# VH-VL binders against q9h9l3, part 325

Target 1, 176 residues: q9h9l3
Amino acid sequence: PRKMVAIDCEMVGTGPKGHVSSLARCSIVNYNGDVLYDEYILPPCHIVDYRTRWSGIRKQHMVNATPFKIARGQILKILTGKIVVGHAIHNDFKALQYFHPKSLTRDTSHIPPLNRKADCPENATMSLKHLTKKLLNRDIQVGKSGHSSVEDAQATMELYKLVEVEWEEHLARNPP
Short names: E, the ipSAE of ESMFold2; O, the ipSAE of OpenDDE; V2, 0.75 times the mean of E and O plus 0.25 times the DockQ between their complexes.

## First folded at step 17 (VH-VL)

Design ya96 (framework fv_fezakinumab)
Fold by ESMFold2-Fast, scan of step 17:
Structure ya96 (fold): chain C 176 residues (1-176), chain A 123 residues (1-123), chain B 111 residues (1-111)
Amino acid sequence: as target 1 above (176 residues)
Amino acid sequence: QVQLVQSGAEVKKPGASVKVSCKASGYTFTSYYMHWVRQAPGQGLEWVGWINPYTGFEFYAQKFRGRVTMTRDTSISTAYMELSRLRSDDTAVYYCARSGTYYIDSGPRFDPWGRGTLVTVSS
Amino acid sequence: QAVLTQPPSVSGAPGQRVTISCTGSSSDIGLGYDVHWYQQLPGTAPKLLIYENSNRPSGVPDRFSGSKSGTSASLAITGLQAEDEADYYCQSYDSSLEGWVFGGGTQLTVL
């Protein structure tokens, strides 16, 4: 029985034309949805695009944000040795510049039984918002003012719990 | 074709600094991490650290912190490793090697490798 | 000392099978991190031989195979040939060191 956490990160645009996704907020919740970590994070590079409509990040959030290198260390200490649940989680790990073991990673955007429960094609990549509405009857990421990474992490954990027994059995028989 | 071309051999005195270059071609320089690995004569491989050419983020093995600096110049697709306060036991072949940024890309495997730069530290 | 443990040498005759072990700990291979293998011919740079436990890059013959179980990994070479004489290194990632780690290397001698 490994401990399980869920993660959701918000990224801002840095680099040429704001095309680089740089970590600007990270939320981590435990199995029951309690917040273990939630910090605004200051990228080491100049922010050219806050992507506020999606990230919810504004200039004022950066004033007292934790520097990237420090935040990364804190986050990795929480994730190490745990099963980490996320949605399109490769984006979060890339923003953290971190390789989490594949055997301890659960991506709710690529779990066929979860799509099946939502009456969606098993091989499709469905958004967190869509799966949460279909399976939990809850609206997240409401409006155009940006997402709450805490809300997203909590929804992601609840979605995984719907298929946890079935999927863990599948992974035990078919190691990634 | 993908290539990593390293600078030529260096001979340095103890206490000096050395800066080795690794010029990449045949792929998008900023889409992969660049690692540095050394090998003392007759010894095994020892990881020194890595740099993300896109972000400039760098991370070093604890043994080298305070003495190594990794940089890059994206305009010429070149990565650099500078090692300061050289000691005789820093004598080694220094390799650059490419890795992916995540499993969906290419994973953390090192491929390709440069041919190596021999750094000799002697009085 | 290297972080991952390999036998310092292994030998075999042409056509035979040899295996090279790579033993880690609960902070690297045992934590679920993948193992990669590199071949270093005399006087050359290392070359990727096996990645993510058991995958072969294009150009690597299928007589080279990798496996992983628990805290250990193995490289198997079947149909041993003279040109296989080289040093072999395993590699993984260690969470406690927050870095890539190598085995001490195994020198393969082909008789």
Scores: ipSAE 0.755, ipTM 0.899, lowest interface PAE 1.3, mean pLDDT 92

Design ya97 (framework fv_fezakinumab)
Fold by ESMFold2-Fast, scan of step 17:
Structure ya97 (fold): chain C 176 residues (1-176), chain A 123 residues (1-123), chain B 111 residues (1-111)
Amino acid sequence: as target 1 above (176 residues)
Amino acid sequence: QVQLVQSGAEVKKPGASVKVSCKASGYTFTSYYMHWVRQAPGQGLEWVGWINPYTGFEFYAQKFRGRVTMTRDTSISTAYMELSRLRSDDTAVYYCARSGTYYYESGPRFDPWGRGTLVTVSS
Amino acid sequence: QAVLTQPPSVSGAPGQRVTISCTGSSSDIGLGYDVHWYQQLPGTAPKLLIYENSNRPSGVPDRFSGSKSGTSASLAITGLQAEDEADYYCQSYDSSLEGWVFGGGTQLTVL
């Protein structure tokens, strides 16, 4: 079987009015939820908006953060050849400036059986927080100090495991 | 109309450097990656590297690391590729080509391409 | 040397069908990366012909089609015309090289 990991990234705002999302932290966990990678990352562009309420990123985290180019290399080494699970994972891959194969990508925001189990419309895009509360009876992203990308990656893996057998079978019959 | 216009042909001696430009128009320059691909006379296509015009992040094929530098000037929507310590086997047409930044955009396909810049390295 | 393997040449008569293969490895096509195809007419830049295995850009006739299976991809051209005489290149991404890779190119001769 091909190894599986889950990823969650935190982005800060760069570019005009801080509207561009740039990678500022990345966490990767294995199938059992053990942390494989968790680093603060220094964007190559000036940070306009730390988005701290959501990202948890502050100026202090940037002081010894790993430069983007180095962090990207480390992260891609971990992701290469693995099934990568994430929530709205296109945002993470875009921030990494990376193309992961579609056949090895699992996006928990676009898995109809997962929404169905949560009593949500199958085509709706539900938040990680909502799905985790409904299906795992767990509160994540609590408080006002920002999200933990480790916590989010762990929750994402646990959510995927609820539908893994069903969804892998579906993908084998309907390759992306 | 989306267009990539490249600088004119160059003739260089071995050991010199060459800098080729690629001016983009008809789209948001910083929303797409810019790639460089070369083709020696009568030979196939060889990817050299790419740059993200927004971030300035660049990545090169291992064969060219240490000799190639890619830059851009967002104020004039122009990308540059500079190749140093030229050898006779660097003689090729050098193309710039655009790609998307993710699958749900224009994806990793190369479209459009510039017309190419012939770089001849000879004594 | 080219990373993806294509036959160096293929030929056919007007109206016939030809196929051009593109063979990769477990680090590129076999890993699930998409294949794109480019047509290069003599003296011109390459032009996108097929993207993401089987999709045609606007303006490309439906007699051009692409497919992918396992570690290989194929470009099929039906109803050959003299104007199809060109070089054809496949392209994918290779994870071990961390970059885009091309086939060696196939010269199509219309007899």
Scores: ipSAE 0.735, ipTM 0.891, lowest interface PAE 1.2, mean pLDDT 92

Design ya98 (framework fv_fezakinumab)
Fold by ESMFold2-Fast, scan of step 17:
Structure ya98 (fold): chain C 176 residues (1-176), chain A 123 residues (1-123), chain B 111 residues (1-111)
Amino acid sequence: as target 1 above (176 residues)
Amino acid sequence: QVQLVQSGAEVKKPGASVKVSCKASGYTFTSYYMHWVRQAPGQGLEWVGWINPYTGFEFYAQKFRGRVTMTRDTSISTAYMELSRLRSDDTAVYYCARSGTYYYNSGPRFDPWGRGTLVTVSS
Amino acid sequence: QAVLTQPPSVSGAPGQRVTISCTGSSSDIGLGYDVHWYQQLPGTAPKLLIYENSNRPSGVPDRFSGSKSGTSASLAITGLQAEDEADYYCQSYDSSLEGWVFGGGTQLTVL
């Protein structure tokens, strides 16, 4: 069996009108939910919009934050060769400017049996907050001061574990 | 029609630098990554690096780090590759090639390719 | 040295089938990264022939097909024609190198 980790990233707005999503925090947890990595990350471009309501990032978090190129190297060392679980994980990989193989990627926003367990249409895209409340009876992303990427990564791993056996069997028979 | 037009052939002495350009047209320049790939005479393809034209982020193959610099000018949809401290074994055709982002194309592939720029390093 | 291994040459007669192999490792094809194939006619730039293991771009004849299994991929060309004489390159992504990698190329000769 390959090792499995879960990832969640927070992005800030850079570029024209703050429309570019740039990595500003990354959290990675192992199968049991223990933190392997959690760092604030300094984008190479000027931050136009901290998006604090969602990201939880403030200007003080950027003081002594790890520069993007260094953080990216550290993160990729952890992800390489592992099954990586995330929610809408394409956004995280895009912010990392990283190409993880499809066969080792698990996106909890696109796993039909997980939606089925939550009494949601199989092809609907459900938020992490909704799935976690429905299936784990746990409230995450509480309040308006931003999300905890550690909390989100932990919830994402726990959600995947609910369907792991069924979904891995499905993928073995229907390779991506 | 999507097109990548590269600058003309260059002849350089060992130790010099060369800067090759690649002008894009027929698509949104900042929506795709730009790669550089070289091919020495009679040899295979070798990836040099890539640049994200939107963010300016660049990443180079380890062999070229410290000698190659990739830049772009979004106002004229042009990407550049500069290779310094040239050696005779840098003689090659240098191609620019477009790729999508990981999720955009369901996987990064190179399409289209520029016609190539021959760089000759003589001693 | 190329990261992906291809035979340096293959040959066939018109109308025949040839197969070109591309062998990687656990850090590229074996890790699950897709394989793309390029055709390079003499004096020209490479052209995308097959993408994401088995898909054909518009304008590529169905005589060309691709497959992937384990650490290897294959390009099959059926109904071989003189115009198919070219170099063929496989490409994937390598996680250890954090970059795109190519096979060494295969020269196809139509006898």
Scores: ipSAE 0.456, ipTM 0.811, lowest interface PAE 2.9, mean pLDDT 90

Design ya99 (framework fv_fezakinumab)
Fold by ESMFold2-Fast, scan of step 17:
Structure ya99 (fold): chain C 176 residues (1-176), chain A 123 residues (1-123), chain B 111 residues (1-111)
Amino acid sequence: as target 1 above (176 residues)
Amino acid sequence: QVQLVQSGAEVKKPGASVKVSCKASGYTFTSYYMHWVRQAPGQGLEWVGWINPYTGFEFYAQKFRGRVTMTRDTSISTAYMELSRLRSDDTAVYYCARSGTYYYSSGPRFDPWGRGTLVTVSS
Amino acid sequence: QAVLTQPPSVSGAPGQRVTISCTGSSSDIGLGYDVHWYQQLPGTAPKLLIYENSNRPSGVPDRFSGSKSGTSASLAITGLQAEDEADYYCQSYDSSLEGWVFGGGTQLTVL
């Protein structure tokens, strides 16, 4: 009934010793995996550590990146009122400095039936890469060039679809 | 132990600016957001905006954009709210208040609150 | 104008029960955002009374309780005492405003 999107963000290190995770890319896909948003985002603070091995972000991506405040506004307009799917999604919301209602949030790192299908302990936090390989027989986050947030968002949506009916019924019976 | 101590009362003329301070103690200043809320005499509470003391990111209610600026000084664990082009209807007690940053929260609460700073804009 | 709607006043006698309503919309309480309640005694700063719809901070007596349903929330106070005379404010988050919103406040008079 309510529209659903999946999100994945890439963060770079800013602040003292690069310990602050700042938004540097955001990808949002719809239920069918079509890209609704995919932009490089310029943090308001100096980038200390690109974390390229994982983020895929390089200095060149920052040249024409959308300023954080503008990107945040665009992203929030897409997320508002929708069911938002992500993996360890609290990190994405933290990077956006955004509070999404728990009743409209789906975190594929904390869905017991999804872990059960992957032959993993129900309450363990499994990586997106592991769940995608086990359940979709697909390799993501390959190589050393960094992750694709589009690929990750698409995989996250597909993983959620595997348990959507069961999990939505559970949430209706046990509201968060 | 957790305390928010605000600067003293201010009297300003219309058109002036006022800068209110809020000094935090008893917790890690950069681990919580700082909000500003005002209350005109005999009226209700009105949210002005917030700042992330760690990153310096600030966000303001639409009504105050262009007139309010929030800053912080991490070396003295102090947050500031500056309101410019003051009008008589800006007369209010201005409170600072702390909120959590837990992003699974469906909107965090404010706790604690400072005691408030009365700003009087007299004609 | 306040974004959330509260009755301007409510009254009761010592020992009685009163309920204060807080009505929002589909962009705040109706969207699933939590409701918090604050008590403001005359001449003091607001104090957190109820958080995340129904939870009490340490030091708040169990005479105070909160609930939320649909686009509305309620604060219930049982066993009214003279010390409960105060203004009560509900608060939530509004997605269209991207910020925190308050009710207009309810003045409780203990007769």
Scores: ipSAE 0.771, ipTM 0.904, lowest interface PAE 1.1, mean pLDDT 93

Design zc1 (framework fv_nivolumab; at its last look DockQ between E and O 0.84; V2 from the best seeds 0.80)
Fold by ESMFold2-Fast, scan of step 17:
Structure zc1 (fold): chain C 176 residues (1-176), chain A 124 residues (1-124), chain B 107 residues (1-107)
Amino acid sequence: as target 1 above (176 residues)
Amino acid sequence: QVQLVESGGGVVQPGRSLRLDCKASGFTFSDYEMHWVRQAPGKGLEWVAVIRYDGSSEYYADSVKGRFTISRDNSKNTLFLQMNSLRAEDTAVYYCAKEGYWQSTAFLRYFDYWGQGTLVTVSS
Amino acid sequence: EIVLTQSPATLSLSPGERATLSCRASQSVDDYLAWYQQKPGQAPRLLIYDASNRATGIPARFSGSGSGTDFTLTISSLEPEDFAVYYCQQYDYWPLTFGQGTKVEIK
């Protein structure tokens, strides 16, 4: 019996031509959707591309943002030992430069029963936006001002709850 | 910098099989979903298949489903397309293509890099 | 499946003229739209992604606009190397689909 949280991060472009994805915001919610953590995070490298259309990050958010090293420590303290739910969560862990055990990781972009409930091909990687619309009849990531990582983390937790019982049983019989 | 090099194309009779390889370099291959896109002579582009970054799931266009198998070997930076039960309508230049940058909340399945293409001709 | 319709099929223009290419989606694809240029015997080359972002190394004369169902690729002043076939592509939903192409030819 472990505690469960959901995470969603936002990345900005750093490095040559802005091609490197660097952590710039992280939101963590508990099982009921309450916010445990939500901070703008300052990358150690120069930001070349804010990717605002997707990230919602603007230069103003970087003023007084938590430095990456400090934010990482805070985030890992929350995640350690818990079941962590995310959508394409491998990307969040890459941005955090963190390894979370596969046995405690749940990826709502890679759960065939969830796609089946949404009337989507079981092996296709579906966006959080489309799964949330099909299964929860809720529009997220609306508008052109970027995504809310809090909204995304909350939607991700709610999606996981739809398949939690059957997926946990599957994982118990087929450990990763 | 980034390069994708296809190989394995050729002339083959209907009903036969052919395997295409795509060797990647200049980026972290295991971080990206990879795709195959084809183009019949004198025609437009048609998406064929995608494989997850870790090789754990695959998805196909209806026109090739059940006949083609996409796979990858991340240790060799190589993408594969096994083409079975080939038909005249499969005649095309086949391109491997890399997805754009990775972002947590958006899947950006535009193709920032393409291979040179390899021609597959199925005689009818 | 989302159908992308490009118009016109062929655009005949002289160097220095403005080219305006249209792509219409059968349903909204939000901003998940890219444009590619293809020259004979070559692989496609990414021009625009996320509807309006210019890819690395693409000249400023290329611009993309639009959202939802109606998209436009504009070449402000055609150079000789710009005479090619142009394709739009949506990536909002499976399967990924391309438009049929617009050929920009000299004359």
Scores: ipSAE 0.838, ipTM 0.935, lowest interface PAE 1.1, mean pLDDT 93
Fold by ESMFold2, look of step 18:
Structure zc1 (fold): chain C 176 residues (1-176), chain A 124 residues (1-124), chain B 107 residues (1-107)
Amino acid sequence: as target 1 above (176 residues)
Amino acid sequence: QVQLVESGGGVVQPGRSLRLDCKASGFTFSDYEMHWVRQAPGKGLEWVAVIRYDGSSEYYADSVKGRFTISRDNSKNTLFLQMNSLRAEDTAVYYCAKEGYWQSTAFLRYFDYWGQGTLVTVSS
Amino acid sequence: EIVLTQSPATLSLSPGERATLSCRASQSVDDYLAWYQQKPGQAPRLLIYDASNRATGIPARFSGSGSGTDFTLTISSLEPEDFAVYYCQQYDYWPLTFGQGTKVEIK
């Protein structure tokens, strides 16, 4: 009975030498891949490194970006009570300064049956790029202009669907 | 100041066991995946093992799988390597290594800080 | 397993000269490549990450370039402290692997 969404975030570098990771974009899609939320977010701290190679974030995106506190409130309203799917999703939650219930969290970077389906070692943490290529025959994160959190969230949902029945049964038998 | 200090190295006979510790300070240890990397005398670097930030999953180089166990205690900021069934070819300096900054779907597994290393010598 | 091949094995140069070190991957590693310096009896030191980003505290004479399979570390003007062994490392796919090293030695 619970609705399911997928989330992906992009981070920029703040703090000394730009090595602290701060939220600068968040995208949320529903089960069918329709975009429910996609906003650029202005971190409360000075941006030292846009990390554009990975984040796709540029200075111009921050001009009208939603302040972090407001964006966080909007995002958490969407996530509350839902099963949330992500890839290395703990990083997304850290960037949001939020902890979603483990029983409602699905991490495609940490699902052994998904790795086995990709002919990967079941206990290795596989990248979204590699899993998507192996299992969906899609190239994502193409080029050097950075990742799209919409594309990544959509890919993450499609990957989860490949193991959804098996994994939901596993979690019911083995509550986290 | 980030610091990694390995200990527990020594001379052991083949077939014996040894445990290495790595004490971490100067960063939030539980935010990072941690690694062991080794270097045989006069040789290059070889990745050995990784453990997930929360200790829930580990992955090993084929050369040590089934013999070595990586673990961590986040409450004590300590990384461990239990080495069983040691062989002469396990002789190396063992380094504790920290990954760089975290980014969502781009796994950035370069090592921005290393310990000084601890020497393990396996000989009869 | 992704094999990284470094060339040359040894580079004999004098202080003030330009050093060019090569690392070739057996398959694309995108920009997931780092460079390390190691002096005798010391741990490796990170120089370059993400193919071209200089690590904190690394002098401007060090630069990295390349993407995919072919990567270069350049030291624009060698200082006495730069004579060491240099390793590349890929982190695109498991297992993580290092090149065999390039020794930069004084001529």
Scores: ipSAE 0.803, ipTM 0.919, lowest interface PAE 1.3, mean pLDDT 93
Fold by OpenDDE, look of step 18:
Structure zc1 (fold): chain C 176 residues (1-176), chain A 124 residues (1-124), chain B 107 residues (1-107)
Amino acid sequence: as target 1 above (176 residues)
Amino acid sequence: QVQLVESGGGVVQPGRSLRLDCKASGFTFSDYEMHWVRQAPGKGLEWVAVIRYDGSSEYYADSVKGRFTISRDNSKNTLFLQMNSLRAEDTAVYYCAKEGYWQSTAFLRYFDYWGQGTLVTVSS
Amino acid sequence: EIVLTQSPATLSLSPGERATLSCRASQSVDDYLAWYQQKPGQAPRLLIYDASNRATGIPARFSGSGSGTDFTLTISSLEPEDFAVYYCQQYDYWPLTFGQGTKVEIK
């Protein structure tokens, strides 16, 4: 069995109007929820919008942030060869300018059995916050101070574990 | 600049079918959820359908479930709405709409850009 | 579904006056609330997202406030081009829903 990790990234806005999503924090946890990686990351371009309401990122977090190129290398080293679990994980990979093999990727925002278990529409994309509340009876992303990528990565892994057996069997029968 | 251009609207009889197209430009089409929103004449706005960035999943309003199909061709930057078994109450201007920016696990499904809309009239 | 109720249905004001529009949700939607402006024959235009964030290019006279169930759109001083219909929209729950709209008309 392959090792499994969960990842969550926070992005800030760069570019002329801050519409470019740039990586500003990344957290990776193992199957048990232990933190393997958690760093603030400095984008190569000037930050126009910290998107603090969602990212939790402030100027003070960027003072000693790890340069993007260095952080990317560290993160990719951890992810290589792993089954990577995330929520809307395509955004995380996009921000990392990296794409993990589809066969080794698990997106908890697109697992119909998980939605069914939460009494949600199977084909609708549900937020991590809602699924975590419904299935784990836990409140995450509380308040307006922004998300904790560690908390979100841990919640994502716990959600996946609820449907892991069923979903892995499904994927074995229906490889992406 | 972001542009969305709808086409395919017209007058049809009840029970017939119609397909709408929406051509997108000015942004990376394949990065975003796309939506259809409609507005009956003199009425408010009603969300109709959503499709995932890669087309792997769709979700519909109850009023159109089983009759409408949302799809996309990312290679052509085009969004589609196949409307079958049309009813009088489906008469509306149909807008394609782009979701706001992505933020990891948060889904910000406000619509920052809209097309000009295309009118669909269902009448005997 | 989440029901959004806007008030008043119609607001008659003169240029230069302050406009206050309300949107009430049937249950909490946190700050997952947007405001749109629509003029006759045009598509809606995004004004406010996340309850209080002004969209790009939107004049400073537009502001949004509130969280949970009660939201307000304020136009500090009406310009002639501001007379239109305004809609609120929640995006916390499926299906996405809009308010019925408030018409701001010239007195």
Scores: ipSAE 0.768, ipTM 0.921, lowest interface PAE 0.8, mean pLDDT 95
ESMFold2 (binder alone), look of step 18: mean pLDDT 93; pTM 0.948

Design zc10 (framework fv_nivolumab)
Fold by ESMFold2-Fast, scan of step 17:
Structure zc10 (fold): chain C 176 residues (1-176), chain A 124 residues (1-124), chain B 107 residues (1-107)
Amino acid sequence: as target 1 above (176 residues)
Amino acid sequence: QVQLVESGGGVVQPGRSLRLDCKASGFTFSDYEMHWVRQAPGKGLEWVAVIRYDGSSEYYADSVKGRFTISRDNSKNTLFLQMNSLRAEDTAVYYCAKYGYWQSSAFLRYFDYWGQGTLVTVSS
Amino acid sequence: EIVLTQSPATLSLSPGERATLSCRASQSVDDYLAWYQQKPGQAPRLLIYDASNRATGIPARFSGSGSGTDFTLTISSLEPEDFAVYYCQQYDYWPLTFGQGTKVEIK
């Protein structure tokens, strides 16, 4: 069986008016939810907007943050050859400037059986917060000080495990 | 500079079909969910439909489900709305709208840019 | 479906006065709320997102506050160009919903 990890990234705003999303934190957990990687990452561009309400990132976190190029290398070594689970994971891969094979990618925002278990429309893209509450009876992303990418990665892995057998069988019959 | 330009509106009879186009420029179209929002004359705003960034899933308001089809062509930066079995109550200005952004596993579905709107009149 | 109720329906004020617009949600929408301005014949214009963040290019006189079910849009000193219809929108739940609007008009 292939190894499986879950990822969640935090972005900050760079570029004109802070409209570009640049990687500023990445968390990776294994199948059991143990943390494999969790680092603040220094973007190569000037940070215009920390987006702290959602990201939880402040100037203090940047002081000893790992430079983007080094962090990217570390992260890619963990992801390569593994099944990678995420929620709207294309955003994380874009921030990493990385292409992960579609056959090894699992997006919990785009798995119809998962929505069905949550009693949600199969084609609606649901938030991680709502799926986690409906299916795991757990409140995540609580408070006004920003989200935890570790908490989000852990919740994402647990959600995937609820449909893993069914979805892996589906993918084996219908390769992407 | 972000621009969204709708076209295809017009006057149609009840039960007929019409297709709306929305041409996008000034941002990486293929990275964003796109939405249609409508506004009946003298009324407020009503969300109509959404499509995933890659075109692989679509979701609709109950009022249009089964009659309208949202689609996109990322190679042409164009969003579409195919409207079938049109009813008088579908008469509205139709706006295409760009969703705000994704952050920290949250979909922030406010609309930072709107098209100018295209009027669809279903008359009998 | 989350219902957003805006009040008052019409707010009649003079230039220079403070405008306070209310938006109440039938259930908590956390901070997933935006405010739009619409003038006759024009598309809506984003003013405030995530309950309190002012959109790019929006004058400092516009501010948003509130969380959960009770939200307020404040215009600290009305300018002639501010007389328009204002809509709130929630994006915490499907379907996305808008309030019915508050018209700010000249007294």
Scores: ipSAE 0.830, ipTM 0.924, lowest interface PAE 1.0, mean pLDDT 93

